VH-VL binders against q86l99r1233to1411. Designs and how they scored, part 6

Target 1, 179 residues: q86l99r1233to1411
Amino acid sequence: SNKESLPFRRDVIEKVINHLRENSLDTEGIFRLSGNMESVRGIVKSFAHGEPNLSFEVHNISNALKHYLRSLDPPLIPYEFFLMLLDARKNEDAETIRNIFWKIPSDNRVVLTLLVDLMVKISENSNVNKMNSKNLSIVFGPTILKPRTPTLDRMALMTETQLQCGIIQTFIEDFHYIF

## First folded at step 16 (VH-VL)

Design z1
Fold by ESMFold2 at other seeds, look of step 17:
Structure z1 (fold): chain C 179 residues (1-179), chain A 122 residues (1-122), chain B 107 residues (1-107)
Amino acid sequence: as target 1 above (179 residues)
Amino acid sequence: EVQLVESGGGLVQPGRSLRLSCAASGFDFEDYAMHWVRQAPGKGLEWVSAISWNEGYIDYADSVEGRFTISRDNAKNSLYLQMNSLRAEDTAVYYCAKDMGEDKYGSGFDYWGQGTLVTVSS
Amino acid sequence: DIQMTQSPSSLSASVGDRVTITCRASQSISSYLNWYQQKPGKAPKLLIYAASSLQSGVPSRFSGSGSGTDFTLTISSLQPEDVATYYCQQYNDYPWTFGQGTKVEIK
């Protein structure tokens, strides 16, 4: 059965991202390797309650962040931006992507900037951590950029997923232009 | 307690179809990738198919591609394998396996079902 | 496809012995390797993930090591309940592939 959506807590996400920035840049497979399922579940609960518990091994924390962000409703990038971002990606239009980013509400923009900056820092150290921009985009694409009404068509869903990943990859690779 | 319970195995003639189901409980099924893994009697393990948490990535072993279709229903906590054009070499115990990961990368199978036997024989 | 080669195919050892099983990948898989234990008639059970991380509930006598192409599963002191077939499995890239297995018996 589907679980309930979780509330957006800017202060929690900022604390978790800052913790990961200090502790994960040298970690092989960060955001790709899994944590312990019970630990991750407990950490996600602590995020949702506004009291993040960061006294765990870094893979448990990174996985908890992924699951927390996935459970937000509305998502980190609000639903109204989904179709326009995907269309801009289809047209290879980085200027339009930048313009759309700056229309996102301020609290969401701050968190998204911190999250993508973390991804940039991880990707810049990919010779050590093995996580480049493509790897990170696969992890975060569908997690933070979601449609209000999911498609049931298999082919469309696969194409949609590729575009979601492409937007995140563009954010990472063109960070200084967009952000 | 994590549980995976397969069903739908049986004896079937070559060229026919069979549909396997896997009922999941004890974890947030919609958060994880799921797989089918098979084992022919007396043989080793063979990965068959994967489906990501959101169904945005699906893949198959070469030996089954075009004949088998993996699917999931997150509302029902269920994984499926539609097996068409069955061959003798498809005879195996089929395991439902939970991935520790979510997307196409995955991380390994932390929980397995008991398996369901599929026998393809004339 | 990434081929995984286990060695030996079988072994016999006494209770208390150190047992070592090796697994070689046909190309580098970084640390993206798991070890499973399977007893006859039962489903496999995860022992080690990410080459060296011990799965919850697995006895500490099991350990994994290696990266790149060469990996080792070690049982520091073999117990009667460790009689099983052991499989390595890579998840670096699809299709995911298993070694052919190592059957461990007690003398």
Scores: ipSAE 0.665, ipTM 0.883, lowest interface PAE 1.9, mean pLDDT 92
Fold by ESMFold2, look of step 17:
Structure z1 (fold): chain C 179 residues (1-179), chain A 122 residues (1-122), chain B 107 residues (1-107)
Amino acid sequence: as target 1 above (179 residues)
Amino acid sequence: EVQLVESGGGLVQPGRSLRLSCAASGFDFEDYAMHWVRQAPGKGLEWVSAISWNEGYIDYADSVEGRFTISRDNAKNSLYLQMNSLRAEDTAVYYCAKDMGEDKYGSGFDYWGQGTLVTVSS
Amino acid sequence: DIQMTQSPSSLSASVGDRVTITCRASQSISSYLNWYQQKPGKAPKLLIYAASSLQSGVPSRFSGSGSGTDFTLTISSLQPEDVATYYCQQYNDYPWTFGQGTKVEIK
């Protein structure tokens, strides 16, 4: 029910992203379509233990990555960058977003670069896989960019979610400028 | 294993309110989108409302928008539907449904509750 | 709203028969379509997701096919326990919509 947070493991995430780069670019609905719940749960456990088990159908792997990233505490983009990024997105200020990205700790930046590069490659093949930058931003926005203290105001929460998605969409669409 | 148990249905007069609850167990409730789906007696299925895993996306069928409010409490593994200004056409069995996905896209309903009957009649 | 039209509204077949149910979307929904079975007095049960993927625990006599606007649920050999109403459902866009249902009976 109230699951434990998981530690950030750069080496695990790199292996999983590389696997998906090799196996998912032509997969319809990648990151949108679901996998088997019990398989996904087992795969996430293998990520948390540092020994990723990738001997599963690709939708189970992509879903396990999403679940793992959501369970990180601190999140992939550390808490202290949340408000700054949202404010920069609200002002549509890609230069400030770029400056903030380069202040993120190096291990997190490497993983984020690999993850967004994967999303760029998926979106470039969206005629086949049906996942464009907007689709991917909806999947990953709240997953990797979270506030330290969640708001209790529903209107504010909906606005925050739109901005979180907007940051990821900016990362994808302005990849060459930001990364 | 996975269980969804609805409660709060009953007989009410038009214009009144009801609050439905759904207690979830056997899965990580906080990871998934949740929905309400209803079925009028002898009729087909109608999607009513959705709420994403983090509550960042909420949507309603046009027929209930402005009158119904979906909410969730991830700490209590519970989904809710506040139904105000009830009409005769809201008479249905209301199902709590687990989405296979987490966000606004979803993937469909892999688990359903048993349903709770709401009857709106004079 | 995306309208989902099922055909037929009802059918009657013998045990062992191949049964097909069709579902047509008013616009393309790619492969974002599910099939549910609902037995009398019970909650619906997922059979097929993503147009053609079989849900865990569902007998292999059930299969789904199609993409875009035209979809088919097939029961390769109808069994007595398959008496139910079957619904297709799109999840391409909100509001999510169901077909009107197909009632399957045994002769």
Scores: ipSAE 0.699, ipTM 0.893, lowest interface PAE 1.7, mean pLDDT 93

Design z4
Fold by ESMFold2, look of step 17:
Structure z4 (fold): chain C 179 residues (1-179), chain A 122 residues (1-122), chain B 107 residues (1-107)
Amino acid sequence: as target 1 above (179 residues)
Amino acid sequence: EVQLVESGGGLVQPGRSLRLSCAASGYDFEDYAMHWVRQAPGKGLEWVSAISWNEGYIDYADSVEGRFTISRDNAKNSLYLQMNSLRAEDTAVYYCAKDMGEDKYGSGFDYWGQGTLVTVSS
Amino acid sequence: DIQMTQSPSSLSASVGDRVTITCRASQSISSYLAWYQQKPGKAPKLLIYAASSLQSGVPSRFSGSGSGTDFTLTISSLQPEDVATYYCQQYNDYPWTFGQGTKVEIK
């Protein structure tokens, strides 16, 4: 069965991120550990309808956010920025990454800032929650930064994924410089 | 209802190849990592290979690296295992397993197929 | 590779008994551990994930505990339908590894 794209709802994403900021910083494996599949599916539906249901265990909420963000079209980081960011990461050029970030539309920038700030807070408490910047980048890289047309070459796809993760890791580690 | 159905097992001679398939239904296959796990007759479970939701991470047990290739077709809700240069030690029931997670990390296998038997013998 | 050692290898108990199976990891795996039940001729079935979270549809007599290196699966009151082999599995690092299994029988 084909899954359809979901609408971008800035206000919903902000509410979910704020909930996680209040409830997830001490949670072991947050964004890594899974929840119940049917619960996650129902929560994602509530996000898409604009009425987020946050009365669930925190792992169900964090997983619903991941699935919701992955289902956005266009993605949180619009397609036009994909190649520029990957090239900047390949050259280890944080200044160019910063310049590209500030060209992203303002609604997307606000959400991305909140999301990355949450990841910074989680990573700062990684001795408790076991989720460092690399762990979080693996979770979020391909979720929010993706090409308009995916490659069919397996090796190219693996390299592309490493660069996607690297961009998110750069966002977390250089947060105050970029954002 | 989640269903995973393996096919493609059989009796083959050492050195030959088989291609296993797993047809998935009842969930959004494209959202989850998938694995192959095998069980030799009378033995325990052995993880064989993993592939992430977007194919960006693929990994293999040392015993099969270079001989087996995992792949997926999200449009067809299907997982595959190409098994080349088969050996007697590859004799096992091969299970298709759905990961609870999406990426290289994962959270365990919430659904399994019933398995397909591969026997490698002269 | 992370080695998973289960104890005991097998056990026999009476209906109604409390059954405890342990699983020890060769290094810390945090809470990244699952327990499976496998009946003869059947595929494994998930019981516990994240060391202590009960999978939907699994009877509440099953519970899991532990973190780090030492983990326990408990059946509070053994039932005839619980005759099976039980496996722990770590998902902290690849390759993912299983314990060797614990066969549970009724006396």
Scores: ipSAE 0.736, ipTM 0.903, lowest interface PAE 1.6, mean pLDDT 93
Fold by ESMFold2 at other seeds, look of step 18:
Structure z4 (fold): chain C 179 residues (1-179), chain A 122 residues (1-122), chain B 107 residues (1-107)
Amino acid sequence: as target 1 above (179 residues)
Amino acid sequence: EVQLVESGGGLVQPGRSLRLSCAASGYDFEDYAMHWVRQAPGKGLEWVSAISWNEGYIDYADSVEGRFTISRDNAKNSLYLQMNSLRAEDTAVYYCAKDMGEDKYGSGFDYWGQGTLVTVSS
Amino acid sequence: DIQMTQSPSSLSASVGDRVTITCRASQSISSYLAWYQQKPGKAPKLLIYAASSLQSGVPSRFSGSGSGTDFTLTISSLQPEDVATYYCQQYNDYPWTFGQGTKVEIK
């Protein structure tokens, strides 16, 4: 990786998620359609510095959130939870997924709850915004659930990605049970 | 300043192999999906292959599937296309293209390289 | 595969004319369509993404419209530097596909 990792800033992420909750539920392709790359890069810098600049078209904000979350080290779901969540998903075990979620550190749980609640609200309005739970899971799976040591095996990586997406899809579809 | 620079094109015989490289700079290469697009001389554009930011999604045009392999090395900001069992109909300028998006969905190509010519002829 | 059909295949117009190029998808692609300009001997350049969003640095005389299956690229006042071939491209579903191109010339 040549990119600098970014620190977890709970207050910034909360502000951004709340902004999107108020401004994105009717937006076609939210989190799927791209923003302007230079705008997105500048917004990510503002997040990292603790002074989020949200005076941009909504696709620039949603893309900045994706890129910021991807750049966190440790990730939003800390590394030690990766393998146990993937195993629980492989076994289709939502009860174990819930138990693991509640072991995640409190600040991370609060942010994750807000993020997944946003995804639930977006998916409930998918007739308008065209983003269902599967669409959102493809966007967010590898973004927030990452291994400490990425696999070098191409086929294993594809399977891993499917499981990462499946966990996020489970979070969205079983939100009230897990969260 | 986004730059994409392809290399590795040339004249090869049918049935042989060739490896294309694309060196990326001026953006966070590891955050975006990358594609190969080709254009036969005097012809239109044809999408060839895609690879997502994390390599979790890879896809190919039917005409090259099983013969071509896309890959990336995020530590080196590099995209590759391994082209095996080359045919005359693979003759084209090959472009490295940056996706505006990251995953399988993508959003179109905001930056393109200059292209590298591959000629497959006896 | 989603087929993209452009019309016309070529056109000739005078400087200052309004130019319209259409692109039809064989099935709905929502707004997941891009327009590219390619000048002879050069790589393509993005003009429009998401059917109607103007890329940074592209002159405001270019605009895009449409959703579903029917899309239009408009040049409000053709300039000499707009001589090029124009391509539409869908990114709704793989394989991504381009229209066959529209060659624009000055009379």
Scores: ipSAE 0.688, ipTM 0.889, lowest interface PAE 1.8, mean pLDDT 93
Fold by ESMFold2, look of step 20:
Structure z4 (fold): chain C 179 residues (1-179), chain A 122 residues (1-122), chain B 107 residues (1-107)
Amino acid sequence: as target 1 above (179 residues)
Amino acid sequence: EVQLVESGGGLVQPGRSLRLSCAASGYDFEDYAMHWVRQAPGKGLEWVSAISWNEGYIDYADSVEGRFTISRDNAKNSLYLQMNSLRAEDTAVYYCAKDMGEDKYGSGFDYWGQGTLVTVSS
Amino acid sequence: DIQMTQSPSSLSASVGDRVTITCRASQSISSYLAWYQQKPGKAPKLLIYAASSLQSGVPSRFSGSGSGTDFTLTISSLQPEDVATYYCQQYNDYPWTFGQGTKVEIK
């Protein structure tokens, strides 16, 4: 990785998520369609500095959130939860997934709850925005849930990615049970 | 100043192997999906392969699957295409293409290299 | 696989003319379509993404429209530097596929 990690700023993320909740639910392809690369880069820097600049077209803001969350180290879901969540997903064990969620540090849980609630709201309007729970899980799975040490085996990497997506899909579809 | 520079093209006999490289600069290479696209002389564009930002999604055109392997080295800002069991039909200019997106969805290719010519002929 | 069919295969027009190129998908691709310009001996250049969004630095005489299966690239006033081959490309589903191209020439 050639990139520096960025600081976790809960208050910034909350502002961005609230902005998207108010401005993105009717937007086709939200989180799937890309923004302008230079705009996204500048917005990400504003998040990292604690001064979120939200005076951009909504796809630039949604993409900046994705890139910001990806650049967190540790990730939004800390590394120690990775293997246990994947194992719980392999067994389709939503109860264990819920138990693990509640062990995550409180600031991370608050942000994760707001983020997944946004995804629930988007998916409930998927007839308009074309983004269902599966679509959103593909976008966010590897972004917020990462291994400490990346696998080098191609088959294992594909399986991990499917499980990462499955966990986010479970968060969305079973939101009221887990959160 | 986004730049993509392909290298490793040349003349090879059918059945042989060749490895293409693409050196990326001017953007955060590790954040974006990358693709290979080829163009046979005098013909149109053909998508060859994709690799997501984290390598969690890889895909190939049917015509090259099982013979070509896409890979990336994010520490070196480099994309690769290992081409085995080459055929005359693989003769083309090979372009390295940056996706606007990160994952399997993508949004099109906002930057392209100038291409490297691969000629497969006996 | 999703087949992309461009029409026409080639055209000649005068400087200042409105030029329209059509792209049809064999199944719905929503708005997940890009347009590229390629000049001889050069790499393709992105013009339009998401069916209708203009890429940075592309002249405003270029526009894209359509959704589902039928898409259009329009050059509102053809300029000498617009002589090129134009390709549509779907990114709805893998394998990603291109149209066969439309060669635009000046009479």
Scores: ipSAE 0.701, ipTM 0.893, lowest interface PAE 1.6, mean pLDDT 92
Fold by ESMFold2, look of step 16:
Structure z4 (fold): chain C 179 residues (1-179), chain A 122 residues (1-122), chain B 107 residues (1-107)
Amino acid sequence: as target 1 above (179 residues)
Amino acid sequence: EVQLVESGGGLVQPGRSLRLSCAASGYDFEDYAMHWVRQAPGKGLEWVSAISWNEGYIDYADSVEGRFTISRDNAKNSLYLQMNSLRAEDTAVYYCAKDMGEDKYGSGFDYWGQGTLVTVSS
Amino acid sequence: DIQMTQSPSSLSASVGDRVTITCRASQSISSYLAWYQQKPGKAPKLLIYAASSLQSGVPSRFSGSGSGTDFTLTISSLQPEDVATYYCQQYNDYPWTFGQGTKVEIK
């Protein structure tokens, strides 16, 4: 790896999500379309230092959030919940998924709730922004839910990726039950 | 400064194999999807293969599926293309290309290597 | 596969001219389109992404427009260094596909 993990800053993530909620719901391809790499790097640095710079085009902000969340170690959903959630998804067990969610540390739960609520709002406007729950799950699944040690088996990796996406899709579609 | 440097091209006979490498520097290689794109002499660009940041999505052009294998080693900042059962139609300059995006969707190629020539001839 | 048809296949224009290249997709690709410039013997260079977003370091005389199936790359005032082949590329669905290219020359 050529980079270090970044500190978890709940207050920064809340500000960024609120900004996106005000500015991204009608933006085509939000979280799918990329930003400028130089701008995104600078914005991520501002997140890590606790002073988010949001004076950029919205795709740069959404991409910075993705890259910031990916750089967290542990991830937004801590490693110890990975296998439990994947197993619950395999069994289509939304009750177990809900129970596991409520065991996640409080600061992580608050951020996750805000993030998934944003995804719900985006998906409800998908006729305009072109981002439905499945699209968003592909973006966020491996970003926020990942194993402590990735498998080296290619078939298992593909199956894990589908389950990671399925969990996030469940969060979006069953938001009011789980959260 | 972003750099992508391909190697491993050369002249080979039909049916043989080659392995292309791409060494990346100047950015967080592990955060982005990577692709191979080829260009036959005097012809246009053809997308060959993609691999997502976490290797959870891999895809190939129909013309190479089953013969070529894309892979990456994020610890070494390296992208690879294993090319088996080579045919004359595979003759091209092969470019390593950085995606602006990370996952299945992608967003186009903001940086390209200089290319490495593969010639398949008997 | 989504076919990308560029027009024209080649053109010749004078320095200072406004140049327009069009690209049509065989089905809607929303705004998921990029434009590249390739000079002889060199790798392609990104000009425009997301149909209309200008890449850093690209001169402002380049612009992109369009959505759905019809897209345009415009050079507002052609310069000698703009002699190149230009490609559009869709990234809506795999396989990703390029237009056949438009060769731009100076008279």
Scores: ipSAE 0.724, ipTM 0.899, lowest interface PAE 1.6, mean pLDDT 93

Design z4
Fold by ESMFold2 at other seeds, look of step 20:
Structure z4 (fold): chain C 179 residues (1-179), chain A 122 residues (1-122), chain B 107 residues (1-107)
Amino acid sequence: as target 1 above (179 residues)
Amino acid sequence: EVQLVESGGGLVQPGRSLRLSCAASGYDFEDYAMHWVRQAPGKGLEWVSAISWNEGYIDYADSVEGRFTISRDNAKNSLYLQMNSLRAEDTAVYYCAKDMGEDKYGSGFDYWGQGTLVTVSS
Amino acid sequence: DIQMTQSPSSLSASVGDRVTITCRASQSISSYLAWYQQKPGKAPKLLIYAASSLQSGVPSRFSGSGSGTDFTLTISSLQPEDVATYYCQQYNDYPWTFGQGTKVEIK
């Protein structure tokens, strides 16, 4: 990465997710449609400083959350869980995915639970907002679940991406079992 | 200030290859999807290829699939298009385009390069 | 593939006129549509994204509307610098496709 990682701020992420829960469930294309790049950059900066500025159109806030989560190092799902989760997904083993989730550090689990619960609520209203579990998994898979060292092999990268998305889709579709 | 600068265009014979490059600056290149879009002289715009921020999704127009390869080097802030088995109908100005989004969905092209001309003729 | 049909293919109008350009998709694209302006010898420039969102630095005389299959770009008061070809583009599904363009000239 050519950019500086940002600090993990659980309280900021909770405020942002709660704001989106109140303002985005009826929004067409939420997390799929982009915001204004300069606005998104400024909002991400406010997250990193611990004082989130949420006085923006909702697409700018949702995009800022995506970019903030992508900038975390370690990621929201710590690196040591990456291969275990991908293997469990490859085997279609939701029980193992659940067991791995509960081993994730508690602050990360709380944030992940809130984030996936938001995605569940959005997907339940997909007839209005046009964002089902598959759509959301494509947006969030590589954002929150990533390897310590990216592969250079194109075929392996495509397979990893499909599995990353599949893990997030499993989180959404099996939320009450896993979480 | 966002800048996209294409290079590598020129005159080539049918059946030959060219490699286009696009140097990006002024934004976090590694966070966004990138595309190639072309425009034949006097004609409209045609989407050619897409690559997601993490390279996990790559796609091509049917007219170029199997002949063209899109790639990116996030450490060098660079986008590439390897064009093999060139045909006369590939003659166009090729634009490097920044997607507003990151993944396969995208959101349109908020920044474009100035373009590089590829001419394929005997 | 989703076909995008613009109308008219060309128009002439006076400075100060209200200009409308329409774009029709062959199937629903929700609000996943952009409008671009292209001047001769130059790259396209984004005007509108998400059907109706104005890009930063674009004059407020430009606006977009519509959803589903029918979309409109409006220039509320045509200016001399607005002479260009205008393209719509869907980003609902790959391959992404453009309208054929609308050339706008001043009488």
Scores: ipSAE 0.731, ipTM 0.902, lowest interface PAE 1.6, mean pLDDT 93
Fold by ESMFold2 at other seeds, look of step 16:
Order: C-alpha cells, then structure tokens, then sequence
Structure z4 (fold): chain C 179 residues (1-179), chain A 122 residues (1-122), chain B 107 residues (1-107)
C-alpha cells in the first residue's frame, strides 16, 4: 500500500536546509547516496510532527528531506505551474521560467529559494562532493515538480522526466537571474 | 517486515514468453527504485533491469534489451518483468530487488525476494 | 562497462580468524560500492553500502573500506554462520556489475 501525504511545514524545511548547508557541502555523494531506511523513516516522521530530529549522520537527513518533499501534496511547486514550466523549458526560455517562479505562492517560493541555494552551494563544491547541477537535477526534478494527472505513455513520461530535470538544472545554473 | 515475493517462473521453450511478478510489502514501494537481478545455476549475479520510483528512468542489460520489459504498478505495490523471445542463456533464478535509492542513482539492494526459477529448455 | 574483480576466488579459515576480501574496479567508482553475503539456496543479503556503511542488523564484525578502485570487506572474527559466498557490486554507472564472488569456508 501507498503512503499518506504529509503536511507542509515551512519552518521544519528551513531548519533542515540550514542544517544541511552547514554539514553537507563537503560530503561525497550528498543527495545521491542513500541512508538507512528505518532511520530515514523515523526522521521524516519527526518532520511531519514539527520537531525535526537532526541527530543523525548527514545522509540520513538529506534522504529524509527528499522523501518528505516527495510526500507533499500538492508538491512544492504547485500543480498549476507544471505545464507552463515544461513549455518554457522546451523553448529554453529562462525569462519565462523566472516569471513563473515569481507567481508561485510566497511560502513555496521561500522554501524553493533555500533549497536551490543549497543545491548551488553543493554544485560549486562538486570537486569535493561529486554532485554537479545535472546530478542534483536528476535527484530533485520529479521530487518537486509533478503533473496533476500522470501520463501512461512511456515515451511521454520519459520526455516529461527530462524536462522536469532540465527545469531544476536551469534553477541551479541561472540561480541569480531567476531567484 | 519488508517482503518481496516473486512469482511466475517455470519451464518454457526457447522463443516463448514469460511474465514475472513481484509483490512488495512492509515499506513505501512507490518511493524506491526496483530492479531485477538474475543468477544462472552455479554462476554469479547479473543485473538485468532497473526502474525508478516514478518510472522516469528505465534501463536494461545489453543481453536482454529489446526482449525484456520492466514495469511497475505503484498502486498495487507490484513489479513486473515481461520476458519475450526467451533463450537458453536466460535460464536463471530471477530476484526482485529493492534499491535503497529512488532514481537512476542507487545505493545497493537492501532487500531481495526469494527468487523464482526460469528454465528455458527445448 | 565497469569490471569488478574479487580476490581471492575462495578461502578457508578457522573460526575466530580475521578474513579480508578485496574488490577492484576497472575505473574509479568513488564510494559507490556494496557488499552482499549469499548462502546456498538463499537470496543475497546486503552487508555494506557506500563502501563502508554497515547495514542495519548486520553484526559489527563486518566492515568495509576503500574508495576509488580498491575496496576491502573485513570479517574481524569469522563465525560458523559466516560461511557463504560474498559479492561486491558497483552502482556508479549502468550497467551495474558484480564481482565474481568469493567463497568463504571453515577449515
């Protein structure tokens, strides 16, 4: 059976991102390497209750953030922005992507800015941590940008996934222009 | 607690098809990548195919590309392998394996099923 | 494809002995390596992930080390239940590949 949606807690996400900013920039494979499933599950539960437990090694915390963000419904980037962003990415139109970002609700924009800023800092240290903008985009694309109605067509799904990743890659590489 | 149960193995003639299923329980199946791994009798382990949590990435070993199709149904917590144009060299125990990761990256297989035997013989 | 070469192919040791198994990758795989234990007629079991992280529920006598191309699995004090075949596996790039296995027996 599938899992239930978790509540959006901006304050929790901010604490977790700040913790990772201070503890993960030199960590090899951050967001790519997995943590222990039982530890990650417990940490995610602490996020949902508003009392984040960050007394774990950093890979368990980074994975808990990924799983928490994936469990949000609506997703971090609300559903109504999905098609607009994909169309803008198809046209390689960073200006339109920027305009769409600023239409996203304020609480979501703050969290997105903190999350993408973290990804920028990680990618700037990729010689050490081995995580460049493309690596991070693969991790976060489908996690934070989802269609309301998933396609059943395999080729369309693969194309959508490439575009989802491309949007996150654009956020990272053009951060100072978009954000 | 975590369980992966394969089914659908058996004896089949070369050129025929077979469909394997894997029923998952005890974890959030929709959050993780899933794989098929096989082991020919008396031989080592061979990775066969991967599918990401959202199906956005799918890949196959060269030896099965074009003949095998991996799929998943997250609503049913189930993984599948459609095996067409079977050959004698496809004879193996097939394992359903849970990835610790979600996307095309991974961190190894933290849980495995018991395996189902596929024998391709004339 | 990244080839994984294990050494030795087999070994025999006494209960209580320190056992080491080496795995070498044909190119750098950073720390993206797992170790598995497989007993006859059973599915493989994860021991170590990320080269050195111990899977939950695995006895602390198991440890992993290395990065890049050279990796080691160590059993600090061999127990009767550790008789098995051990595999390394890289997950740096597809296709994912396993070492050929190391059979561990008791003298």
Amino acid sequence: as target 1 above (179 residues)
Amino acid sequence: EVQLVESGGGLVQPGRSLRLSCAASGYDFEDYAMHWVRQAPGKGLEWVSAISWNEGYIDYADSVEGRFTISRDNAKNSLYLQMNSLRAEDTAVYYCAKDMGEDKYGSGFDYWGQGTLVTVSS
Amino acid sequence: DIQMTQSPSSLSASVGDRVTITCRASQSISSYLAWYQQKPGKAPKLLIYAASSLQSGVPSRFSGSGSGTDFTLTISSLQPEDVATYYCQQYNDYPWTFGQGTKVEIK
Scores: ipSAE 0.709, ipTM 0.895, lowest interface PAE 1.6, mean pLDDT 93

